# VHH binders against o75319, part 243

Target 1, 181 residues: o75319
Amino acid sequence: GNHIPERWKDYLPVGQRMPGTRFIAFKVPLQKSFEKKLAPEECFSPLDLFNKIREQNEELGLIIDLTYTQRYYKPEDLPETVPYLKIFTVGHQVPDDETIFKFKHAVNGFLKENKDNDKLIGVHCTHGLNRTGYLICRYLIDVEGVRPDDAIELFNRCRGHCLERQNYIEDLQNGPIRKNW

## First folded at step 14 (VHH)

Design tg72 (framework vhh_4orz_3)
Fold by ESMFold2-Fast, scan of step 14:
Structure tg72 (fold): chain B 181 residues (1-181), chain A 120 residues (1-120)
Amino acid sequence: as target 1 above (181 residues)
Amino acid sequence: EVQLVESGGGLVQAGGSLRLFCAASGFTFSDYWMAWLRQAPGKRREWVALITSSGKTDYADSVKDRFTISRDNAKNTVSLQMNSLKPEDTAIYFCAKSLWPTHRSYFDYWGQGTQVTVSS
């Protein structure tokens, strides 16, 4: 049914922009129908997301939604001016090479088309942590040449929460570089 | 670089009081949330008390109304006033700082802690 995701309330709604990148991570926004189960200070709707981004003096240019569901909010709940990309990723498992490729392609395309502005790529899964952190770090390691531990530390610091899944951390630190770009 | 040094532990009788101190160095103390955690023999480490950078406090149900956390940003110190102590409060108490000035679930701690023993 219309249940709040487990532990969703435990996570900061929006992290900070990752310095030196165009990335910002957040947890899944919840449409108005979920607010009956939330105190006012716990609400985090699509509108709340954009208000929090503006409070940081930032602007979203793309949202990448990594959840395996569309029940939390609809693309129509977002401003028409912000492109929305859905990449269905199963939680718990390290994303496969096709998913990694799609993510890299979307990021590279956005950066090429947005050379003349400073708009951010917003990335989220359910908690904005494991799948989100993995794909952002994978991009930084494989495309930007960042050291794995540095990428993980930067993500953890800016998100305000540490990557929790050991298999994700292990793949980032010791896994093969995917040279698709 | 980052150091947290706990002190103030000791032996006290049930119903007594004790005050723990944590001296912090190597980071901008005023920007971070501070917490106290404890670990009793054979049990998992558990969170006890939290104070945000703005001074808001929160407590585990087991210690609510008995413990008070406070901070002194000028001295880079966080303290825990423990009243009405029970034998169940016997544990090693650890000071922790947040990884970011944000939610309590992501605290780091350094050091050996300070032993609190409550006799019946």
Scores: ipSAE 0.000, ipTM 0.113, lowest interface PAE 18.1, mean pLDDT 85

Design tg73 (framework vhh_4orz_3)
Fold by ESMFold2-Fast, scan of step 14:
Structure tg73 (fold): chain B 181 residues (1-181), chain A 120 residues (1-120)
Amino acid sequence: as target 1 above (181 residues)
Amino acid sequence: EVQLVESGGGLVQAGGSLRLFCAASGFTFSNYAMAWLRQAPGKRREWVALITSSDSKDYADSVKDRFTISRDNAKNTVSLQMNSLKPEDTAIYFCAKSLWPTHRSYFDYWGQGTQVTVSS
């Protein structure tokens, strides 16, 4: 089916670049077939994503898709020049260590390959909030040494929405640092 | 069809004043927050001022106490009064519609912009 994800309309399409990082977070883009169920001002296609990021004078160099489905849009809907990485992540539960490792590896690989430019890593799940915010904050805490509360505040401010899942917040604040790639 | 049309830009001496206007159409103006952003050559767009649907106002630290944002819901206009202008205020000024009544985190429409040049 072509059902709009639950509460998808409640969230801003794209946040702001997180200062001092290469991250930008957004909700899942919806391919053209979903537009019949949306008002014009509610549409957020892959094309809309790139237009909104360009409007911020930013450029995407990588998209990391954390959804557990392929039904919302296809990689072919993205510009050929922008790499797409799928990391299947189940919602509601804190991502496991293997998922965290895959995310960290992808980010580090991108940064090494893109040290001579300022292109962004775009990260999304369905709402661009809980799974997305968790993995970005986990990277900042574990790899960059950012204090948990500072990472969460930075993400919340730039995304325009606060992390909602208490178990995610508690793991970020009190959980162990995952040191292995 | 949403349209935002800016006017009032121009050349002004440091310490002077200028008033920008934005005429809005194609949406229920009173339901949304409106903002002014600016972009200097080679720099990213930065937010300057926000006015919510309930007339609450917020400003970037660099313009606080110098700029005043206002709206007229009967005329579908938002205005920016700029006082004590500095050369650093030189930029193209854009009128923007927020996606929400109270938030500045995301803007879904912008005007073409109006040039403000402040000379010493």
Scores: ipSAE 0.000, ipTM 0.099, lowest interface PAE 19.1, mean pLDDT 88

Design tg74 (framework vhh_4orz_3)
Fold by ESMFold2-Fast, scan of step 14:
Structure tg74 (fold): chain B 181 residues (1-181), chain A 120 residues (1-120)
Amino acid sequence: as target 1 above (181 residues)
Amino acid sequence: EVQLVESGGGLVQAGGSLRLFCAASGFTFSNYAMAWLRQAPGKRREWVAYITSSGRTYYADSVKDRFTISRDNAKNTVSLQMNSLKPEDTAIYFCAKSLWPTHRSYFDYWGQGTQVTVSS
């Protein structure tokens, strides 16, 4: 199906780079087959994503797709030289420890391989907000030692939208730090 | 208005060298990958060299070790240094702007081209 996700049009397509990090968050790009249901100003294809990133004088080096579906776009819609990682995450629920571990491993691996450049890690779920914001903030808190409120504020400001799910916010503020084995 | 203007083409003997220049305007040059492509008479246009927004370079096997692509972001120029030229290098050389910041054969703008002729 070419059904546009609920509330997808309510969100800014792409945020700004989170200062002091390599993260940039955005909502899910929609392949060209969705454009017949969108006004020109509402379109946000994979090509539109890269154009908007370049307009900010940034370059993507990795895309992490947190959606629990493959219907919105295919990895083949992305430039071949940009790695794509799919981490299936269920919405509404705080991501489990396995999912958090996979995300942290992907980020750490990218940073290790890209220490000589300034390329960004692009992270998205459907709206680029709750699952995306949770995993980015969880990384900053657990790995980089950022205070939870500071991580959340930084994400909210740069994304242009505030984290909406109270259970995600509660886990970030008061939940345990997830350490690897 | 995006514009790409090539220069530096000409006639040269086999074994000689030429340097091509492309002056770009109308976009944020440093954000995009740039390429040189060529088209010989009666043949399809083929990719020759690519330089990403980050400065990584890629070359077609036919020109590897003979051609060098470079860019100057302060001057909005991309250049192609061609050494050890062969008659088979005779073609119109085009400067192209990529749709992507990285290597792929997707271009949205092209220059008018500059003729390179290599005599035996």
Scores: ipSAE 0.000, ipTM 0.105, lowest interface PAE 18.6, mean pLDDT 86

Design tg75 (framework vhh_4orz_3)
Fold by ESMFold2-Fast, scan of step 14:
Structure tg75 (fold): chain B 181 residues (1-181), chain A 120 residues (1-120)
Amino acid sequence: as target 1 above (181 residues)
Amino acid sequence: EVQLVESGGGLVQAGGSLRLFCAASGFTFSNYAMAWLRQAPGKRREWVAAITSSGRTRYADSVKDRFTISRDNAKNTVSLQMNSLKPEDTAIYFCAKDLWPTHRSYFDYWGQGTQVTVSS
């Protein structure tokens, strides 16, 4: 539609690269049509995303979009050189095993094809926090063997905001490891 | 670019002490685990001590209770205090950066090393 997502302005646009990983998390970019509802300092378009990543001396090699909508920006608003993957996720519930597997497969494929560079995997949902943080932490725990509390702390610190949803945190800390190999 | 520069090595008699220093630059030092490894002639590098981003320490059995690792995030420095040195501690000592804030022994950078020689 044509309204700013609830609480979107409360979150930092882009976090920092998570050290020892290829992940960087951010909130959903908003295409130019939303700028009429934003002050200049509040704007965060697809172009602004790439400018902020460059300011950190980083480069995006893949964007994984976890939102359940295409209303905020279009894949065509991104540079053609950066692959875009849509994984439809609904808020409030822990992502199912199919979604988790799809995320892991995309990450593993990117890493295999990008061994000779240091490009980042950018991950976002609406706020770049709960669904984004869950799937990144789930990958680190299940694939990389990171302790749950360490993964959560690393994500919170680098994103600049703490995971808010208790069901997501509980699943990461005490839920089963999803190994599909 | 990540740089790790060791200092403090030297010749010491058995039972003596040395303190090694590692000056780090080119990354956000406080975000990563740091470690000390050593390599004796003709042997593989072995891990000796590690300190997490939060300051938790771990030691190899061979140096436990004799060595103490510490960090100073304001100075971007990690240090190794070596007490009760033995001839078998003779090695080149390397400072290493872990990929992770917690020690996982996934080191991506090492310094050039500093020689420690313990005489009998």
Scores: ipSAE 0.000, ipTM 0.116, lowest interface PAE 16.9, mean pLDDT 87

Design tg76 (framework vhh_4orz_3)
Fold by ESMFold2-Fast, scan of step 14:
Structure tg76 (fold): chain B 181 residues (1-181), chain A 120 residues (1-120)
Amino acid sequence: as target 1 above (181 residues)
Amino acid sequence: EVQLVESGGGLVQAGGSLRLFCAASGFTFSNYAMAWLRQAPGKRREWVALITSSGRTDYADSVKDRFTISRDNAKNTVSLQMNSLKPEDTAIYFCAKSYWPTHRSLFDYWGQGTQVTVSS
């Protein structure tokens, strides 16, 4: 459908690179068919995404799409030079161990293959906040040994919005480390 | 290198309006959030308004609905329109560059400030 996602306009399009990592978070880009429902200042297409990343003197090397739909944009709307990975995640609930494993495997594979460059891993869900922030923080905690409070603060600062879902925050702070590779 | 120069301050009667300007140089202006902070006599600087690189705005509760922040990326300027001014708005107003494009968690540069005095 052609409906703008609920609350999508409430969120900044793109955050900043998280210092000390290869992550950058953003909200879902919307293809041209959605632009009739948006003011010019509200538009955030796949092209707008890449322009905003370039304006920060950064370059995307991978996009991980965590939405449970393909209606917002298609991989064909992205440059052919940037790999696209779809990981279907359900909103509201903490991602399951299979989803966490897929995310960690994709990130580790990218970093291994891109050790000689500084390209970024772009991660988004619908708002680029809860599922996105959870999986990035989970990676930092479980793989890189970052303290949960530090991971959450870093994500919140760089995204420009705080994680909203208390169940996600509680799992990051008090939940078990997932070692399922 | 980085320079921020404020202008537009002055003396105004309560209920009046002023528009402040900040001219920025020495960095890629369009990539960063810009803010206005103020410092009243004997107090620490407090944040007043923010505009992100994408044009989204945010305001302190004390100035919400009275102040409007805007930017002109072609001219490297940020402006603050101040309406319905109160004596409590009397302060030196500083233009600040955020370290980030999207929020106010860290400011890395400030201008020298411009004095705003609101008489009762």
Scores: ipSAE 0.000, ipTM 0.096, lowest interface PAE 18.8, mean pLDDT 87

Design tg77 (framework vhh_4orz_3)
Fold by ESMFold2-Fast, scan of step 14:
Structure tg77 (fold): chain B 181 residues (1-181), chain A 120 residues (1-120)
Amino acid sequence: as target 1 above (181 residues)
Amino acid sequence: EVQLVESGGGLVQAGGSLRLFCAASGFTFSNYAMAWLRQAPGKRREWVALITSSGRTDYADSVKDRFTISRDNAKNTVSLQMNSLKPEDTAIYFCAKSFWPTHRGYFDYWGQGTQVTVSS
């Protein structure tokens, strides 16, 4: 439906770029049809997303959408110049290895293609927190060799909200490294 | 303007000791991890030691128990105490500022390096 996702209003729309990376995390944008259920200051459309990132003097080069639905906005709501990748993930579950490898492959491909610019990889789920934070941290740990606690701390600081799902945190800290791309 | 200046390199016999210093300026030194890396002739640059903003240390396996990294936030200095030096430690040693407070994943500024030569 046209109902606002639960707790969506509790989260900041967009975090800050994670320093030393190309990642920026945000909550799901909501297309214009949702605006009648929102106060003006609560609106966060695809256009609002791009405006907020520009206000940080940043530019998006890729959006990775981790939601299991397409009811919140359509790829057609985004500028044609920004690639959009859908990776279906369910909430509350740690993403499976196939999902993790698909995410890593997309990130690596973007970085190789964008060596000559500083454009960002925007990642979101519904709240831009648990699935989003898990996959970004998993990439940093497995690919970049970042210590799990350091990756989590950086994500939490830049997102402005701490990872909430204990199963996600435990997998990042104690789970197996996924070495495949 | 960020600047890192190394000193303390030189010639030493195997089994000897050297202390390297790095004077930092142009940023809030206490907020960042600092590192030492080295590059031996004909080899790639390798990481040697890290000290986080909180003072936690980490070392490459090749130098564990022989090298000690430390920092003095009042003087904006990071130091590397090198004991039990081996000919294999011969390299140019670089001071580096991490972009991160807590790890070595990305170094955004580097010094010019200081030569360490271990005879034998």
Scores: ipSAE 0.000, ipTM 0.144, lowest interface PAE 14.8, mean pLDDT 88

Design tg78 (framework vhh_4orz_3)
Fold by ESMFold2-Fast, scan of step 14:
Structure tg78 (fold): chain B 181 residues (1-181), chain A 120 residues (1-120)
Amino acid sequence: as target 1 above (181 residues)
Amino acid sequence: EVQLVESGGGLVQAGGSLRLFCAASGFTFSNYAMAWLRQAPGKRREWVALITSSGRTDYADSVKDRFTISRDNAKNTVSLQMNSLKPEDTAIYFCAKSIWPSGRSYFDYWGQGTQVTVSS
């Protein structure tokens, strides 16, 4: 049903832009129907997301939604000026090569089309932490040549929470570079 | 625009008390940990006290049992009650916003600071 995700309230709504990149990470926004279960200060709707990013003097150019559900908010709840991409990912397991490729392709396409601006790629899963952090770090390591520990530190610092899943961390540090086309 | 404005500093004799206040605006105050840091002349800025979004508190060993941090989410304020002040507590005291709901490792905004001077 319309249940607030487990531990959702424990996480900061929006992190900071990751310096040297176009990435910003956040937890899943919740549409107005969830607000009956939240105190006013706990609300984080799609509108709240855009307000918080504007407060940081940033602008979203793309949202990549990594959740396996559409129950939290609808693409129609977003401004029509911001593209929305859904990549269905399952929690707990490291994303497969097809998912990693799809993420990389979306990021590369956005960067090509947005060379003349400084708009951000917003990435979220349910908590904006494990799947989100994994795919952002995987992109930085495989495409940008960032050292794994540096990518993880940068994400943790900017998100305001550390990656929690050891299998994700181990794959980033010691796993193969994905050259999947 | 995020703003943190400190008040309550001043001159006090050793053994005295002061209460510092920080008025916060421009963000959802209840979602973030808030901290007090201090900087003495010629020294690095050091962490003094932290209060998480859930209200859990933590203190530097040098101020433990003498200082108490508290927050009022309805008024967007964080306060530091300082008792049994020592000359070594003389510093500029800064209010800081964490990027975390908990933890003291990463702060994104600081106020301008309020001077506390403790005479012997």
Scores: ipSAE 0.000, ipTM 0.105, lowest interface PAE 17.8, mean pLDDT 87

Design tg79 (framework vhh_4orz_3)
Fold by ESMFold2-Fast, scan of step 14:
Structure tg79 (fold): chain B 181 residues (1-181), chain A 120 residues (1-120)
Amino acid sequence: as target 1 above (181 residues)
Amino acid sequence: EVQLVESGGGLVQAGGSLRLFCAASGFTFSNYAMAWLRQAPGKRREWVALITSSGRTDYADSVKDRFTISRDNAKNTVSLQMNSLKPEDTAIYFCAKDLWPTKRSYFDYWGQGTQVTVSS
């Protein structure tokens, strides 16, 4: 099916680049088949994503898809020049250590390969908020030494929506640091 | 709006000293690593010194033991004490902020720079 994810329309399509980082967060793009159920101003296809990033004078170098489904869009709907990484995450649950480690390794690898350009890492789940915000903030806290409250504030401001799930916020503020390479 | 304003550059003889200052505003200064970078005529910008939010420092090999970076979170300033200056240190020096406290870091914002000229 073509059912629009619950509350998907309630969220801004794309946030702003998080200053001092290579991260930009957005909600899941919906392929053309979903547009029959959307007004023109509600559409947010893979093409719309790249247009909105370009309008901010930014360029995507990697997309990390955190959804637990392939039904919203396919990797082939993206430009062939932009790498796509799927990390399957379940909603409502704090991502496990393996998921956190995969995310950190992907980010570190991108940065190593892109040290001479300014391309962004685009991260999304269904709404581009809870799983997305958790993993970005976890990276900033564990790898970059950012204070938890400041990482959360930066993400909330740039995404245009606040992290909603208290278990995610509590883990970021009080949970163990997950050390990685 | 983020602002970084460098000062303290000038003309100095080889072996002399200069102290550079950077006044920061428009962001939560204490959360960011602060860096000094420089660009000599005809060369790419290069990182010189870094101080993390926690006060850890790192230096490029070319300036190690000659330059000292420090910060004052109460005044939102970062400074660079430059000793035993060499003609090769001649460059425009830039203050930068960065959430990623490594010498490979992408720097989000740069100031206008301050010129340092070292004569032989």
Scores: ipSAE 0.000, ipTM 0.121, lowest interface PAE 16.4, mean pLDDT 85

Design tg8 (framework vhh_etentamig_d1)
Fold by OpenDDE, second read of step 15:
Structure tg8 (fold): chain B 181 residues (1-181), chain A 121 residues (1-121)
Amino acid sequence: as target 1 above (181 residues)
Amino acid sequence: EVQLLESGGGLVQPGGSLRLSCAASGFTFSNYAMSWVRQAPGKGPEWVSGIWYSGGRTYYADSVKGRFTISRDNSKNTLYLQMNSLRAEDTAVYYCAKSLWPTHRSYFDYRGQGTLVTVSS
């Protein structure tokens, strides 16, 4: 269906690049069929996403979609030059090791292939906050060696919203490091 | 409009102390990490210290560690830098900087006009 996700309008559409990283988080863009249910200023389409990224003088090199549905937009709505990766991620629960590994593998692969540019990895779930924040922070902690609180705080500031799920926060702060291979 | 106004600079003898302040406006101060950076004559900018938005975590360049203390009062939209045991090599214009990550690896969107600190006998 074309119903607007709950609380979707409450979140900033696009965050800021996370300094020292290639990550940028955003909420899920919605295809044109959703626009009739939104005020003009509330609309956020795939086109709007790219416009907003350009306004930040950035360029997307990869989009990782963590939503657990395909009803929001179609990969065909994206430029052909930007790879699209779907990682079905269940909401409200800590992603499993497989999901974490898939995310890490995708990020590492992108970085290896994009050493000669500064293109960004765009990551989103529904709100671009909890699942998105967890996996980005998990990567920073496990792969980059960032302290958990620093990673969380950085993500929150850059996204413009704080991680909301206590189980995610606790896992990031006190949970075990996940294997990177 | 984002504004950062530094104050507290001046002339001090080696071994002396100064306290810098930065008054912030035009943005939600408590939502952002802040940093101090400095630029000495003939040298490039140097990151000095950073603090997270909550004030709970602080970072320092090796050159100032143990001598400088960064702090903030979010109720007053003010950033501070306590500088003790000042040395001649600390002579520089000190800038307050708005940042997302309060380390030398971060970029700064805005900085003030700076305040001059001169350490000389």
Scores: ipSAE 0.007, ipTM 0.298, lowest interface PAE 9.8, mean pLDDT 91
Fold by ESMFold2-Fast, scan of step 14:
Structure tg8 (fold): chain B 181 residues (1-181), chain A 121 residues (1-121)
Amino acid sequence: as target 1 above (181 residues)
Amino acid sequence: EVQLLESGGGLVQPGGSLRLSCAASGFTFSNYAMSWVRQAPGKGPEWVSGIWYSGGRTYYADSVKGRFTISRDNSKNTLYLQMNSLRAEDTAVYYCAKSLWPTHRSYFDYRGQGTLVTVSS
């Protein structure tokens, strides 16, 4: 359906680039069919996403879509120069090891292919917060060796919203490092 | 459950052409990059070509650049490989693969039996 996701309007469309990383987080873009249910200032289409990224003087090189649905927008709505990766994740649950491995593989592959540019990895779920923040922080902790509290603080500051799910926060702070490499 | 069904292989003379097809099911085809991977007799798998989810970008191994063309039809969930100017060195079983990345750095998920291409005079 064309129903707006619950609480979607409560979140900033796009965060800021996370300094020292290639990550930027945002909420799910909504294709044109949703715009009849939105005021002009509430619209956040794929086009709006790219305009907001350019306004920050940044450029997307990859979009990782963590939603478990295809109803919000189509890959065809994205520029052909920006690859799209779908990793199906369910909400509420800490992502499993297979999902964490897929995310790490995609990020590492992007970084190897893009060592000579400064393009960003855009990551989103429905709100661009819990699943998105978990996987970005998990990468920073497990691969980059960032302290859990520092990773969480950096994500929260740059996203403009704090991670909400206590099970995600607990896993990041006290859970095992996932050695998928 | 990911299923990939390759077809179009056969015996062809050097300098000839073949078009391979791969019918995909069990996943949202238009959301994934796709690749062709081949395995020559007595050798390990070699990545041949990759294409982005939209069809907007293509990549080729140096051994096939200028001779092979990868394409896809997302409305039919089908991947293609047009092979021109075939050489004896192209003899291999060709596999269709779902990939996170359309290059040799990707994780490849190939499930089919492949299609045999034999280039011989």
Scores: ipSAE 0.000, ipTM 0.129, lowest interface PAE 15.1, mean pLDDT 86

Design tg80 (framework vhh_4orz_3)
Fold by ESMFold2-Fast, scan of step 14:
Structure tg80 (fold): chain B 181 residues (1-181), chain A 120 residues (1-120)
Amino acid sequence: as target 1 above (181 residues)
Amino acid sequence: EVQLVESGGGLVQAGGSLRLFCAASGFTFSNYAMAWLRQAPGKRREWVALITSSGKTDYADSVKDRFTISRDNAKNTVSLQMNSLKPEDTAIYFCAKSLWPTHRSWFDYWGQGTQVTVSS
């Protein structure tokens, strides 16, 4: 099926680059088969994603897809020049340490390979908010030493929507640092 | 309310020295990197010096070996010692709070600036 994810239309397609980082967050792009259920102004295909990033004078160097499904779009819908990484995450639950480690490894690897450019790491789940915001903030706290409240505030402002899951916020503020990197 | 108040600017002869001070309030000073930036007439604002929350320092090539940044966490102050001043150092100098403990890539609060003028 081509069912639009619940509340997907309620969220801005793509946020702003998070200043001081290489991160940009967005909601899941929907391949062309979903456009039959969308008004023209609601469409957000993989092509639309890259057009919106370009409109901000930014360039994607990596996409990290945190959804638990492959039904929304395929890696083949993306430019071949942009690496795609799938990390299967379940919504509503705080990502486990293995998931956090995979995310940190991917980010650190990208940054090491891209020291000579300013390309962005695009991160999305279904809405580009809770799982996406958690993992980005977790990276900033654990690896960059950012204060939890500052990481959350930066993400919320740049995404244009506040993290909604209280368990995610609580883990970021008071949970243990995951010292894998 | 976050406040950054600069002082110590003035007029000096080329080859002279000047010390700038920044008094910070309204946030946990020790948790953030602090920086000095400057803006010369007709130029974009440029970063000059950074001191991380741990006390590590970094400098722009144009001021390296001439300027020294330091901090006093007990007094919530950051200072910039400027030696061997050149006419091209003439600018308004701004104290800035980094969003990060360790990085200069984005600043969320700025002072009003203090004028430094270096005559030839």
Scores: ipSAE 0.000, ipTM 0.140, lowest interface PAE 15.5, mean pLDDT 87

Design tg81 (framework vhh_4orz_3)
Fold by ESMFold2-Fast, scan of step 14:
Structure tg81 (fold): chain B 181 residues (1-181), chain A 120 residues (1-120)
Amino acid sequence: as target 1 above (181 residues)
Amino acid sequence: EVQLVESGGGLVQAGGSLRLFCAASGFTFSNYAMAWLRQAPGKRREWVALITSSGRTYYADSVKDRFTISRDNAKNTVSLQMNSLKPEDTAIYFCAKDLWPTGRSYYDYWGQGTQVTVSS
């Protein structure tokens, strides 16, 4: 149905670009059918997403959708010029190696094809926090060699909300580097 | 124009202390991690300490418990308090701006360096 995701209203719609990277994180956009349940200032449609990105003087080149559902919006609600990738990711548990590999492959492919521009990789789950933050930080740690605490602090600062799931944080800080590439 | 200007270097005897300062300008200082690196004669540049935009600190094993990095966002300065100095600490000390607020050792701007000489 058309139920607003639990706690969705508690999170900022869009974070800031993570400096030195091509990542920007946001919560799931909600298609027009959800707007009757929202005050005007709470609305965050696919159109609102692109308007907020432009307000930051940024441009999206790829959207990676980590939700385990398609009920919130459809790919056809997005501009045809922006590629959309769905990686079905179950919440609560640390993403498995297959999911981590798919994410890394998509990011690396985008970066190779977009060397001559500064377009961003937009990443979201339901709240744009736990699954989103985990996969972005995992990429920075495993591929870019960033220290785990540095990756987490950068994500938290730019998203405007701290990663909440302790098992995700623990895996990032003390878990093995994933060489699934 | 981004500028980093180090000061406080000099000659000191083993077991002594020195405090290095780095005055930063041309960027929003509070938003970025700041680091100190050093280069001894005939050796590669090595990282010494880093302070994040939030104030978290990290140290190389060789200086841990002897050196303290700190920042003053109101004055746009980062400093390095060096205690229990050893001859092995003799080097040119560089202030560096990290590209990330949390630091990842990706330095986009450097100071010109300040000489520290520790005599036995």
Scores: ipSAE 0.000, ipTM 0.153, lowest interface PAE 12.7, mean pLDDT 88

